VH-VL binders against p86728. Designs and how they scored, part 9

Target 1, 153 residues: p86728
Amino acid sequence: SNLQCKIAGGGELIPIRTPEYRAWVPLGEVGLNVSDSKVLIFAARSCFGAHILLQNNAEDFKNAVYEIVIGGMKNTRSGIRQCVGCKFDEWVKDKALNCRFFNYFWISWCGDEVWVGHGYRPPHNRILRYKYENQPVINAASVRSESDTYWAL
Short names: E, the ipSAE of ESMFold2; O, the ipSAE of OpenDDE; V2, 0.75 times the mean of E and O plus 0.25 times the DockQ between their complexes.

## First folded at step 4 (VH-VL; framework fv_ebrasodebart)

Design u8 (at its last look DockQ between E and O 0.17; V2 from the best seeds 0.00; counts 0 for: pae O 7.2 > 2, placed apart)
Fold by OpenDDE, look of step 5:
Structure u8 (fold): chain C 153 residues (1-153), chain A 122 residues (1-122), chain B 108 residues (1-108)
Amino acid sequence: as target 1 above (153 residues)
Amino acid sequence: QIQLVQSGAEVKKPGASVKVSCKASGYTFTSYGISWVRQAPGQGLEWMGWISAYNGYTNYAQKLQGRVTMTTDTSTSTAYMELRSLRSDDTAVYYCARDLYDFWSGYEFDYWGQGTLVTVSS
Amino acid sequence: QAVLTQPPSVSVSPGQTASITCSGDELGDKYAYWYQQKPGQSPVLVMYEDSERPSGIPERFSASNSGNTATLTISGTQAMDEADYYCQAWDSSTDYVVFGGGTKLTVL
């Protein structure tokens, strides 16, 4: 179960703001290390396009990465792909985000699959499931957004 | 003042290569991608491919695979498109365009270069 | 692969409403973008998905989607609207961008 995997964070909330179409903000730079975790729980207040990047190397945004997009296509869909700019491997219709309120989400990469769900209680309310073709070691994560987004991790 | 300024017109022989440059300004170059689109005389727009200025990821149109190479120089905020083994039907105006990050509906080209005419003739 | 079909030409009188269609299987799941191109000029993005306009694009431009067809609508068409219009979509399966064949809008 994904609940058996260590959760990144869970202590003091770290606020992050990502303006529209800005570069990735590495979570490590804000004091959140995911290298020893397999689950990330976070909240986001956003109109659309919250992006989370799981990385093998904190400095590498090209190789061995997985990108989760929540509330993409103007908050109508969510999905996962194997690299930034790649085609989506999995997606669902999903109105996940809210411009005015924080919504909670969780991402897990325990085992050989990545899961994405609504809320702060994995594995409940899962919306995405993707089996890795080549499972990378996730040592870092970054966020960015298509709209002005506030994060709490 | 977002601008994409392309290199000048080129005249090439069949079999030759051409490399067109596209210098970007007015925005954070590495936060976007660059697409290349060409237009033969009197014809429509044809997407050639794109490159991420952030991570260097590229995807080329299938018909151009093996003949096209797109690159970026982040130090100069310049994108390059090289087309090899030129033939007469490659004669076209070549455009660079900035990609918006619409990852669901695709790339939106909100700013375009002025175009570069490449003429291929024997 | 993916194909977007547009009428080759559309004609309208000044003040009338012009409608340009773009049809393709991909449009059932995705939105089309629209570009305006005048002779000797680069294309200009005129419509986003969800009928949004870039800054500087007149409100008389609008877009809609129904089934596998996207429609660019120009109300109160003016002479300066005479141009070629291209629809554009994205194929998520290939990550390719596809343009329609273009429509020449003539304002009589």
Scores: ipSAE 0.019, ipTM 0.604, lowest interface PAE 7.2, mean pLDDT 89
Fold by ESMFold2-Fast, scan of step 4:
Structure u8 (fold): chain C 153 residues (1-153), chain A 122 residues (1-122), chain B 108 residues (1-108)
Amino acid sequence: as target 1 above (153 residues)
Amino acid sequence: QIQLVQSGAEVKKPGASVKVSCKASGYTFTSYGISWVRQAPGQGLEWMGWISAYNGYTNYAQKLQGRVTMTTDTSTSTAYMELRSLRSDDTAVYYCARDLYDFWSGYEFDYWGQGTLVTVSS
Amino acid sequence: QAVLTQPPSVSVSPGQTASITCSGDELGDKYAYWYQQKPGQSPVLVMYEDSERPSGIPERFSASNSGNTATLTISGTQAMDEADYYCQAWDSSTDYVVFGGGTKLTVL
């Protein structure tokens, strides 16, 4: 297919900080709307545990479409799951994050699959892929982290 | 060698407070959390709460919120658990455990202290 | 609050396979963990993330998690395996630890 997939945040990157707490920070409340997008490119500076929630309903943090975990288990694993805290549908060994420097990541839900990769050039450096039959529409996204994390979204 | 060494047995009266210590050695203290788990005589394990040695963030069991405080001293690699307003049914062996807690899979207790018996009697 | 149900006791003869079950809704999509506790001693982690074995735990210990039931299996059970066994799961919605009631394994 020749259909283009729109990248969220086509303007300047929005700086967000999540200190280590379990509460989700909705991206819509800090100025980033993903409802018309199929690709998110972002950067994070974090020692470990950067979590991105892709949601059908912006107010539902439990029954997500996807939770994407970057640098979980003390920056040793990254993975995709269909609910918060559930077993992972896909995961890989991955030392994704850095305490002192920003690393770039991309997430694509363009088409019937979710893909995750390193860098700022989708689909280059893909690390994760999962196909979700009849994937719900993704209308919102939220972030949280296990360590003090600086985001550029 | 990884070790968690707890303070000695305590006998307290109802209404008193107790503070149990847990000294860690053999690993980087600030890379892990410490969970506290108690066990009443002849009964099962009951989770009390968790503290991150990295940032001091705590999570307490709802039943104990308002009565329990967990702290760490990173300079001595020691965790503390203070339980206030003691009742007879707080009589238990109190364990500290190294916790691999992660939003990935939750709580995992890979090394445990030897336990501290706290007896609450009049 | 979530509940994990274990049988109170299981008995096997030496050399036989012991099977200890743990059932609860949280196990349908959360990882199971298993601890061994001998009388007067601290618990010891024997299985983590459903089926992984810590270094130092004998290969005769294995585990699985299917549906809402996690199972700890001890093959060629020895007298030294006599202990209480506790399963554990995570309630991620409340960020709460749930322990099973424990199973006393008797090897006779």
Scores: ipSAE 0.628, ipTM 0.859, lowest interface PAE 1.2, mean pLDDT 90
Fold by ESMFold2, look of step 5:
Structure u8 (fold): chain C 153 residues (1-153), chain A 122 residues (1-122), chain B 108 residues (1-108)
Amino acid sequence: as target 1 above (153 residues)
Amino acid sequence: QIQLVQSGAEVKKPGASVKVSCKASGYTFTSYGISWVRQAPGQGLEWMGWISAYNGYTNYAQKLQGRVTMTTDTSTSTAYMELRSLRSDDTAVYYCARDLYDFWSGYEFDYWGQGTLVTVSS
Amino acid sequence: QAVLTQPPSVSVSPGQTASITCSGDELGDKYAYWYQQKPGQSPVLVMYEDSERPSGIPERFSASNSGNTATLTISGTQAMDEADYYCQAWDSSTDYVVFGGGTKLTVL
């Protein structure tokens, strides 16, 4: 990996499950450290509403965060916003998730933009990009979901 | 055609309970939530809470916590709202509404029932 | 008790433009929704996500949200537009619905 574009993890995928409408699961608590990384590749099996939060620290859910929503609005939209529950800064029509099998996704905060895409080969199949106003410091990530979701990270 | 049909008007004494029903048709009931909104005579709209028809998850307005219970019966596509320990200021029209609740943009009430008048007086 | 602030009433002449405002801190970073309630009827969604119009709502209805104020605008106002209008927003920190106090639109 390039120094600025290191992919998080480097071992076996970590399985986790998020029940619908529940608290954030910090990835550090399940053994995935995203500090010093710039890219997250993962798979999810879900009907809709997979949420990923990029954070300055694992306790910050309000400031200095980027929330990526995959398959929001009942699996019809994906987007990037700069706080939990705020209006989306960028979004696209996207039927990304499947209730019965895993699909892969990637998120990059390498360089001066946040990118989101389908598959496991960034930068291929990018669907979203958002240019920072100020370079963020991302040291943690958390996940949650609107429907019962199985993750492999 | 999407419809929400509510149970009929009720007259109650203070201290009693009321249970209002809301039968949905014309859509996949388990794919949406139901919000309950009430309106006292001559007053504005007051959100009471919502329930997911998928798994029964609820979120109640703070002032009603402990007095309200919302449930669903997916076999009949029916939502219920029970309000206990009634007071005279609970006199209102009670609406159910189909709720597009989503962490994308929050709550959106796109279809409403006809309303149920609940009168609380001795 | 208001959570979002609306004027209690607005009057316009037929054919004129009516503007109904809704102010509150929540509107700075949340979408606004608008509902119309005619006398003796249930509310009807007339605008969603700040400025989007549902199918079946006349094009004379429009809306915006800028700063901490959302505005519902009805151009060419007709007698049938007489109603109470409510704004609504989401408080995502509590996950509660916030309604405005309502505005009675009178077409004289």
Scores: ipSAE 0.374, ipTM 0.792, lowest interface PAE 3.6, mean pLDDT 89
ESMFold2 (binder alone), look of step 5: mean pLDDT 92; pTM 0.946

Design u9
Fold by ESMFold2-Fast, scan of step 4:
Structure u9 (fold): chain C 153 residues (1-153), chain A 121 residues (1-121), chain B 108 residues (1-108)
Amino acid sequence: as target 1 above (153 residues)
Amino acid sequence: QIQLVQSGAEVKKPGASVKVSCKASGYTFTSYGISWVRQAPGQGLEWMGWISAYNGNTNYAQKLQGRVTMTTDTSTSTAYMELRSLRSDDTAVYYCAREGYSSGWDAFDIWGQGTLVTVSS
Amino acid sequence: QAVLTQPPSVSVSPGQTASITCSGDALPKQYAYWYQQKPGQSPVLVMYEDSERPSGIPERFSASNSGNTATLTISGTQAMDEADYYCQSADSSGTYVVFGGGTKLTVL
C-alpha cells in the first residue's frame, strides 16, 4: 500500500550538495515540494551521515516530526528519531552509503507509520519502521549531512 | 594537521565588548560548525552557542541572547565571537571547538587553545 | 534549564577502575559525550555518542548511558588519567548543549 501513496517530485531528479554538517537544505527551496506527497525516493553518494528531516512546519528545524539518518555513526547505523540529534527511537546496523557511488533509498510516511528502505521500489527492502501515535501532518522536508554528500532528489 | 588557533588574551573594563577569533586549518572550514564554550576560573564548561561556517546560521545559549554575536570569514577560515556589555562574571577562558563527525548533535573533536578574557576595572 | 549532575571528585589507586557518573532527565533521549581536561589545557574528547571511542583514546576508556545516568569507566587507571572529566549532552529538545559540572579524578 505504500505504492498507492503519492511520490514526491515531477519525475526528474534534482541535484543537491550538502557539504556542511548542520546546515539544513529545505527541499521546497530547491524545487521539491513534499506537502501533497507520502513517499520520497532519492539517491545519495556519501561516505556517511545522510540526514532527512520530515517537518510539520517548513520553518521549524528543531521540532520536526522525524529525523531519518541513513548511514550514521560512520556509516554503521541507520535510524529514525522523533527529535533532531537525539537517540534513535528505531535503528538497524546498516552500511547504507558509498563514497564513490549513488545508492537509492526511499522513505514512506503513508498511513500512521514511517518506513525506510533501500532501493527505488517501495515497499521492497524495508530496513526501518516506526509508528507515531497521532502523527502530525508532514508538510515539508529538508536534508543535511555529516560528510560531503551529493543527492539526487 | 587539523587545528584551531585563537587570538591572544584580553583585558577589558565592565561595559566594553570583546571579539575573539578562531582560525581553522587542516580541514575544509565550511564543512563543520564551530561552537564556543567558556570556563570561568576554577569553574566548569559553559556552552555559549554555535555557528555554521557554510551559511552563517547561529544558535545562541538563551542567557547570552542579545549579548553575543558569532560570525565567520570563509576567505581566512576564521570564526569570531563577540560578547558585549561585559561584566566581571564574564571573566573566563573562551574556547572555540569544531563539531566533529557525529550522528547526534555535538561531538567537539578539535578545540582551540583558549583565550583568557579578564573583565576588571 | 537542563542540568547534568556529576560527583565533584572521585579518587582511585593506580590500577583500579574509576567510575564517573553523569545524571540528567534528558539522557534517556540524548547522547552523552565525555571530555578530559588537564590543568592549563583544552578539553580532549574521550568518548562520544554514549559508548564510542575516538581514535587515539586508550581501550581502557569505556562508557555507557542507561536510564537517566551516563557512566565513564576507566579500567586499570594510570597516573596520566588524573584530570577533570566533563560529561556533555543536550536539553530534552536537543536545541542547547549542556555540560555537567565536572569531576576531578585523583589517582592516589
Scores: ipSAE 0.394, ipTM 0.797, lowest interface PAE 2.8, mean pLDDT 88

## First folded at step 5 (VH-VL; framework fv_ebrasodebart)

Design w1 (at its last look DockQ between E and O 0.54; V2 from the best seeds 0.00; counts 0 for: pae E 8.4 > 2)
Fold by ESMFold2, look of step 5:
Structure w1 (fold): chain C 153 residues (1-153), chain A 120 residues (1-120), chain B 108 residues (1-108)
Amino acid sequence: as target 1 above (153 residues)
Amino acid sequence: QIQLVQSGAEVKKPGASVKVSCKASGYTFTSYGISWVRQAPGQGLEWMGWISAYNGNTNYAQKLQGRVTMTTDTSTSTAYMELRSLRSDDTAVYYCAREGYDWGYYFDYWGQGTLVTVSS
Amino acid sequence: QAVLTQPPSVSVSPGQTASITCSGDALPKQYAYWYQQKPGQSPVLVMYEDSERPSGIPERFSASNSGNTATLTISGTQAMDEADYYCQSWDSSGDYVVFGGGTKLTVL
């Protein structure tokens, strides 16, 4: 990887709870701006189904988006897809989430691929990669979850 | 274990309203959405709408917009569907169904159904 | 838009393979799901996310989704498989659920 790609944030980690199902929490609304960044590092405590949407703008849920699902299907799979709720373009068997403890993850759209990994040191422990046909323009991100989830972003 | 138990059959006149209940057990009620699906006699399945048991947000089928209200009572783990201004073509079996994982795009458990008959 | 088309009926001999199709423009981008409904009973989920089988569904049930067509396949079809089968997906927005019209599977 190239560690020179900018990591989102630059301040205190932002705690978020997503007990809601189907409601997206735009990260810009809680003070996290990803518009000039290529990497997102975060922690989540959840039983299953932590969802992160990378968006060309905060209002776009259908076009030029990438949804990353960590611990989907009752914490048995993680995957990348190019629309909300559609088929995974890439996925792996993964039991990455824990109901009682935070685990760390990272997402990179630096370069010509979207990468997803465990831990807080990208590009280490990458679990997914997806080479896109057109380089994504990512200016916003949102989160939601299938189960009660605590985030540190 | 996981179970959805619906209220009993109803007979209504055109113009009346009906409210069907769906009591959930065996899972965390607020973690899943509830959809309502109806089936007219001899016909296929028709989705009516969805409600979040967490926050009460709803999404109704366009055909039924303005005639249907879905609610939940989290203290009793019960979902409700009220259909107003009943017509004879609203005669159907009404099912509640729990949305599955991965954004609730499918229905993994179904209630037993409630027959609602609308006749003059 | 938001239409899933199924054949109204399919007949198969016991022990043979039944194939039920479901066609729609949303299927290249959306998952397909399948339900079995026996007379007088509630629907039962038999396949989800194109090709995944819930616990308790026999291995003779399989499914696929390719192009504009999802297919439910039952190998070694048995008399107890006689039922109506519905495919389900969403419209392109993901806001509205769509069911196919249903297929009556007859085992004879």
Scores: ipSAE 0.011, ipTM 0.631, lowest interface PAE 8.4, mean pLDDT 86
Fold by OpenDDE, look of step 5:
Structure w1 (fold): chain C 153 residues (1-153), chain A 120 residues (1-120), chain B 108 residues (1-108)
Amino acid sequence: as target 1 above (153 residues)
Amino acid sequence: QIQLVQSGAEVKKPGASVKVSCKASGYTFTSYGISWVRQAPGQGLEWMGWISAYNGNTNYAQKLQGRVTMTTDTSTSTAYMELRSLRSDDTAVYYCAREGYDWGYYFDYWGQGTLVTVSS
Amino acid sequence: QAVLTQPPSVSVSPGQTASITCSGDALPKQYAYWYQQKPGQSPVLVMYEDSERPSGIPERFSASNSGNTATLTISGTQAMDEADYYCQSWDSSGDYVVFGGGTKLTVL
């Protein structure tokens, strides 16, 4: 169960703003460390394209990573993939984001699967899951967005 | 509307350099990358490299490393591609293209192309 | 860098379905995008992620993928569809863009 794992975020709100660019903002730079957690809870106010990268190495954005895209394809899809820009291993039709309001999400890598859900209550409202062979250890996370996005973690 | 307007045709001697400009409009310039793609006469498309208009990061095709430089001027929303030590096989139409980023990476808008002719 | 292989030419009669393939070792993990180029013109994006079409691209254009092969399909092919078509993807590192060699589609 996701409840067995330590949660990062979802408590103290750490505000982050990412304009519409593709540069990654490491969460560690804003004081959020996920190295001892297996669940990330966050809120995002965005029109489309909220990206979360789970990393083995904080400085590596290509190897041993998970990229979760919330509200991709103009806020019509959400998905999980093994590398930035690669084919999505799993995706769903999902109008997850709101331009005007913060919506909550959670990502879990507690077990042998990666889970994504709506809201701030894992494991409820699950929308995505994927089991990768040889799941990497996650020690860092970063965010970026396709549109001006406000984050609360 | 989104447009990429490139500079005019160039004629150069072997060994010379050429600098092609690409003025972007209709979108937030610093929110997207610009790629350069060239096409020799009667040949296919060849990717040359990419530059981020946000932070200036670049990545060039290995074939062109050391010979190409891409830059941006955010004040004029213009991207530049300089190719040095020109040779005859550099003769091509050079395109700038915006890298779209919806779900994946692709080139959603292209400039009209700039013919660069290298001849002695 | 990765290599994308396209047939050099495809011919189809008006109203028939044209299929253009693009094969590459990276395609099981990388998306393929498709561009149309008519003589003297710049390339135009015709298909991108998961068979999505940009605005203005006719619905007769579709794309699919299986294994290491991506396919652009044009149903009810028209004379105006005669052009060169290029597939584009990324190498396994995600650092370098690769294009197929291009396919000349002739509408007989």
Scores: ipSAE 0.473, ipTM 0.843, lowest interface PAE 1.2, mean pLDDT 92
ESMFold2 (binder alone), look of step 5: mean pLDDT 91; pTM 0.939

## First folded at step 7 (VH-VL; framework fv_ebrasodebart)

Design y1 (at its last look DockQ between E and O 0.39; V2 from the best seeds 0.00; counts 0 for: pae E 6.5 > 2)
Fold by ESMFold2, look of step 7:
Structure y1 (fold): chain C 153 residues (1-153), chain A 120 residues (1-120), chain B 108 residues (1-108)
Amino acid sequence: as target 1 above (153 residues)
Amino acid sequence: QIQLVQSGAEVKKPGASVKVSCKASGYTFTSYGISWVRQAPGQGLEWMGWISAYNGNTNYAQKLQGRVTMTTDTSTSTAYMELRSLRSDDTAVYYCAREYDFWSGYFDYWGQGTLVTVSS
Amino acid sequence: QAVLTQPPSVSVSPGQTASITCSGDALPKQYAYWYQQKPGQSPVLVMYEDSERPSGIPERFSASNSGNTATLTISGTQAMDEADYYCQVWDSSSDHYVFGGGTKLTVL
């Protein structure tokens, strides 16, 4: 990739299913470790509301986190925030998800900004960019969703 | 066209239980959550909890934990709230309300309310 | 545990501007929402996402959320605006919805 930071994973993609309104699925528990990485590339098949939480600690779901929402608000908006469920710090109008087919996305915390984009070739097709004044070190990630979602990570 | 229709008023004794129904129409029931909100006479609104109409996941206000149960029947597009071990200070109008955003949202449509009187 | 504080009442003369405040530590990080409740009726959403107005709500209703305070503003206040008004947020720290205590608007 053109980003010069390590991409998480590297083996076969890990399939995950998240039914709607379920607990976070820690990616470490399914074999994907992000602690040595600054970029996550993944695919999701979903009607709306794919959520990715970047965490300082795998047990922390409230503090020292970033939440990225892809296709929130019934697949109309994608955004970045520093707490689960709070107001987006940055968002765009985005019909990102498809109920029938996988679409690819990437997230980068390489450097001093958080970036989000479509596709599997970061930094191409970046849709969001935000610089936080106080960034936590990211050692874990988790996923959940508003609708029944299939992930490939 | 979107409508939430609640069951009728109830009179109960202290220690009894009450179960209020909320029938939804005019929208896809499983695409929205249902919250329950109560209002004692002359008082403000108090959120009681919510339920997902899709999978039955719930979250109850801490004050009511252990006394409240929320359920749905997706075949009839109906939500239910049961409050047990009633006290006189449970006398209130009980509303169901549709949640727009399940994570950081609001209540865009409300039922007509159900008066529950605890005779104490 | 998040708390939203509203004045218990506000009085205005017809045609004047009413301002109803809602204060709380959650407001810098959360969208504020406003509901109107007339006597004997269910609440009705009048403002959402801090400052957005639903269709059918008169243009004289506006709102803002800045710092620890959200404000509902009614310009050219009419007798029909006499009601109770509630602010509301989602509190992500408790995973609860929180309402303010309510403000009775009286138009004299």
Scores: ipSAE 0.087, ipTM 0.712, lowest interface PAE 6.5, mean pLDDT 88
Fold by OpenDDE, look of step 7:
Structure y1 (fold): chain C 153 residues (1-153), chain A 120 residues (1-120), chain B 108 residues (1-108)
Amino acid sequence: as target 1 above (153 residues)
Amino acid sequence: QIQLVQSGAEVKKPGASVKVSCKASGYTFTSYGISWVRQAPGQGLEWMGWISAYNGNTNYAQKLQGRVTMTTDTSTSTAYMELRSLRSDDTAVYYCAREYDFWSGYFDYWGQGTLVTVSS
Amino acid sequence: QAVLTQPPSVSVSPGQTASITCSGDALPKQYAYWYQQKPGQSPVLVMYEDSERPSGIPERFSASNSGNTATLTISGTQAMDEADYYCQVWDSSSDHYVFGGGTKLTVL
């Protein structure tokens, strides 16, 4: 159960701003380590999309394990894909981000599936799922945005 | 309104250099990249490279490595493309285009193009 | 580097359906994007992420992908649709953009 896995985030808010073009912000650099967790809870305020990269290697942004994209006002797709910029393996139409307010989300990779949901209460309000062929090791995570985005982790 | 406005046509001799400008407006310049794409007369589109307007990082097409330099001026929201050691087969219309890489990467806005003619 | 192959030309009669293909080994994994270019004009994005239309693009434009082939389809083709059409991908591994050779669509 996702609820039995250790959670990163969802506690004290760590503010992050990501306006930078093609720039990933490693969560480790802001003091959030996901290496011993299987769930990430975060809030984001954005007009467009928010991207979360699950990594095996914190220094490797090309061979990521998974990229999770949360849709917003104009880009209304939310999805999971196995590489940055690749076709989504799973996606839904979901205008989840708000331009004015923070919304909460969770990602879990507990077990042999990746889950994405709304809110800060896994496993509730699930919107996406991807099943692993083989369970990968996730040691780091990074965030990026399609526009000026504020994160709370 | 988002616009990319390029500098005017150029005529150059072989061996010379050309520098084309692309002034962006209507959006946050530093939040996007700029790609340059050229088109020889009667030919297709050829990607030349991209530059981040945020940090100046670049990636050039392999065939143009060492001959092309892309830069940006954030104070004027202007991108520049310099092509050196010009030869006749560099004659083309050169386009700047805003890179949209939210899901992947494509070009949603284009400049009007700049004709560069290389002739003896 | 990825390669995209398009037919050099396609011809259709007004009101008929035009199909322009783009083939490449990258297409099963990478989204295809399509551009329309009329004589003397800059390219215009007409389709993105395989099957999404930008605002202002008529619904008669559609796109699909199957295997290593992306297809731009124009139903009810009109004279104004006569143009060159280019497919394009972004290769995430090399961070390079690649265009197809372009297809001249003639409306007879």
Scores: ipSAE 0.560, ipTM 0.872, lowest interface PAE 1.1, mean pLDDT 92
ESMFold2 (binder alone), look of step 7: mean pLDDT 92; pTM 0.935

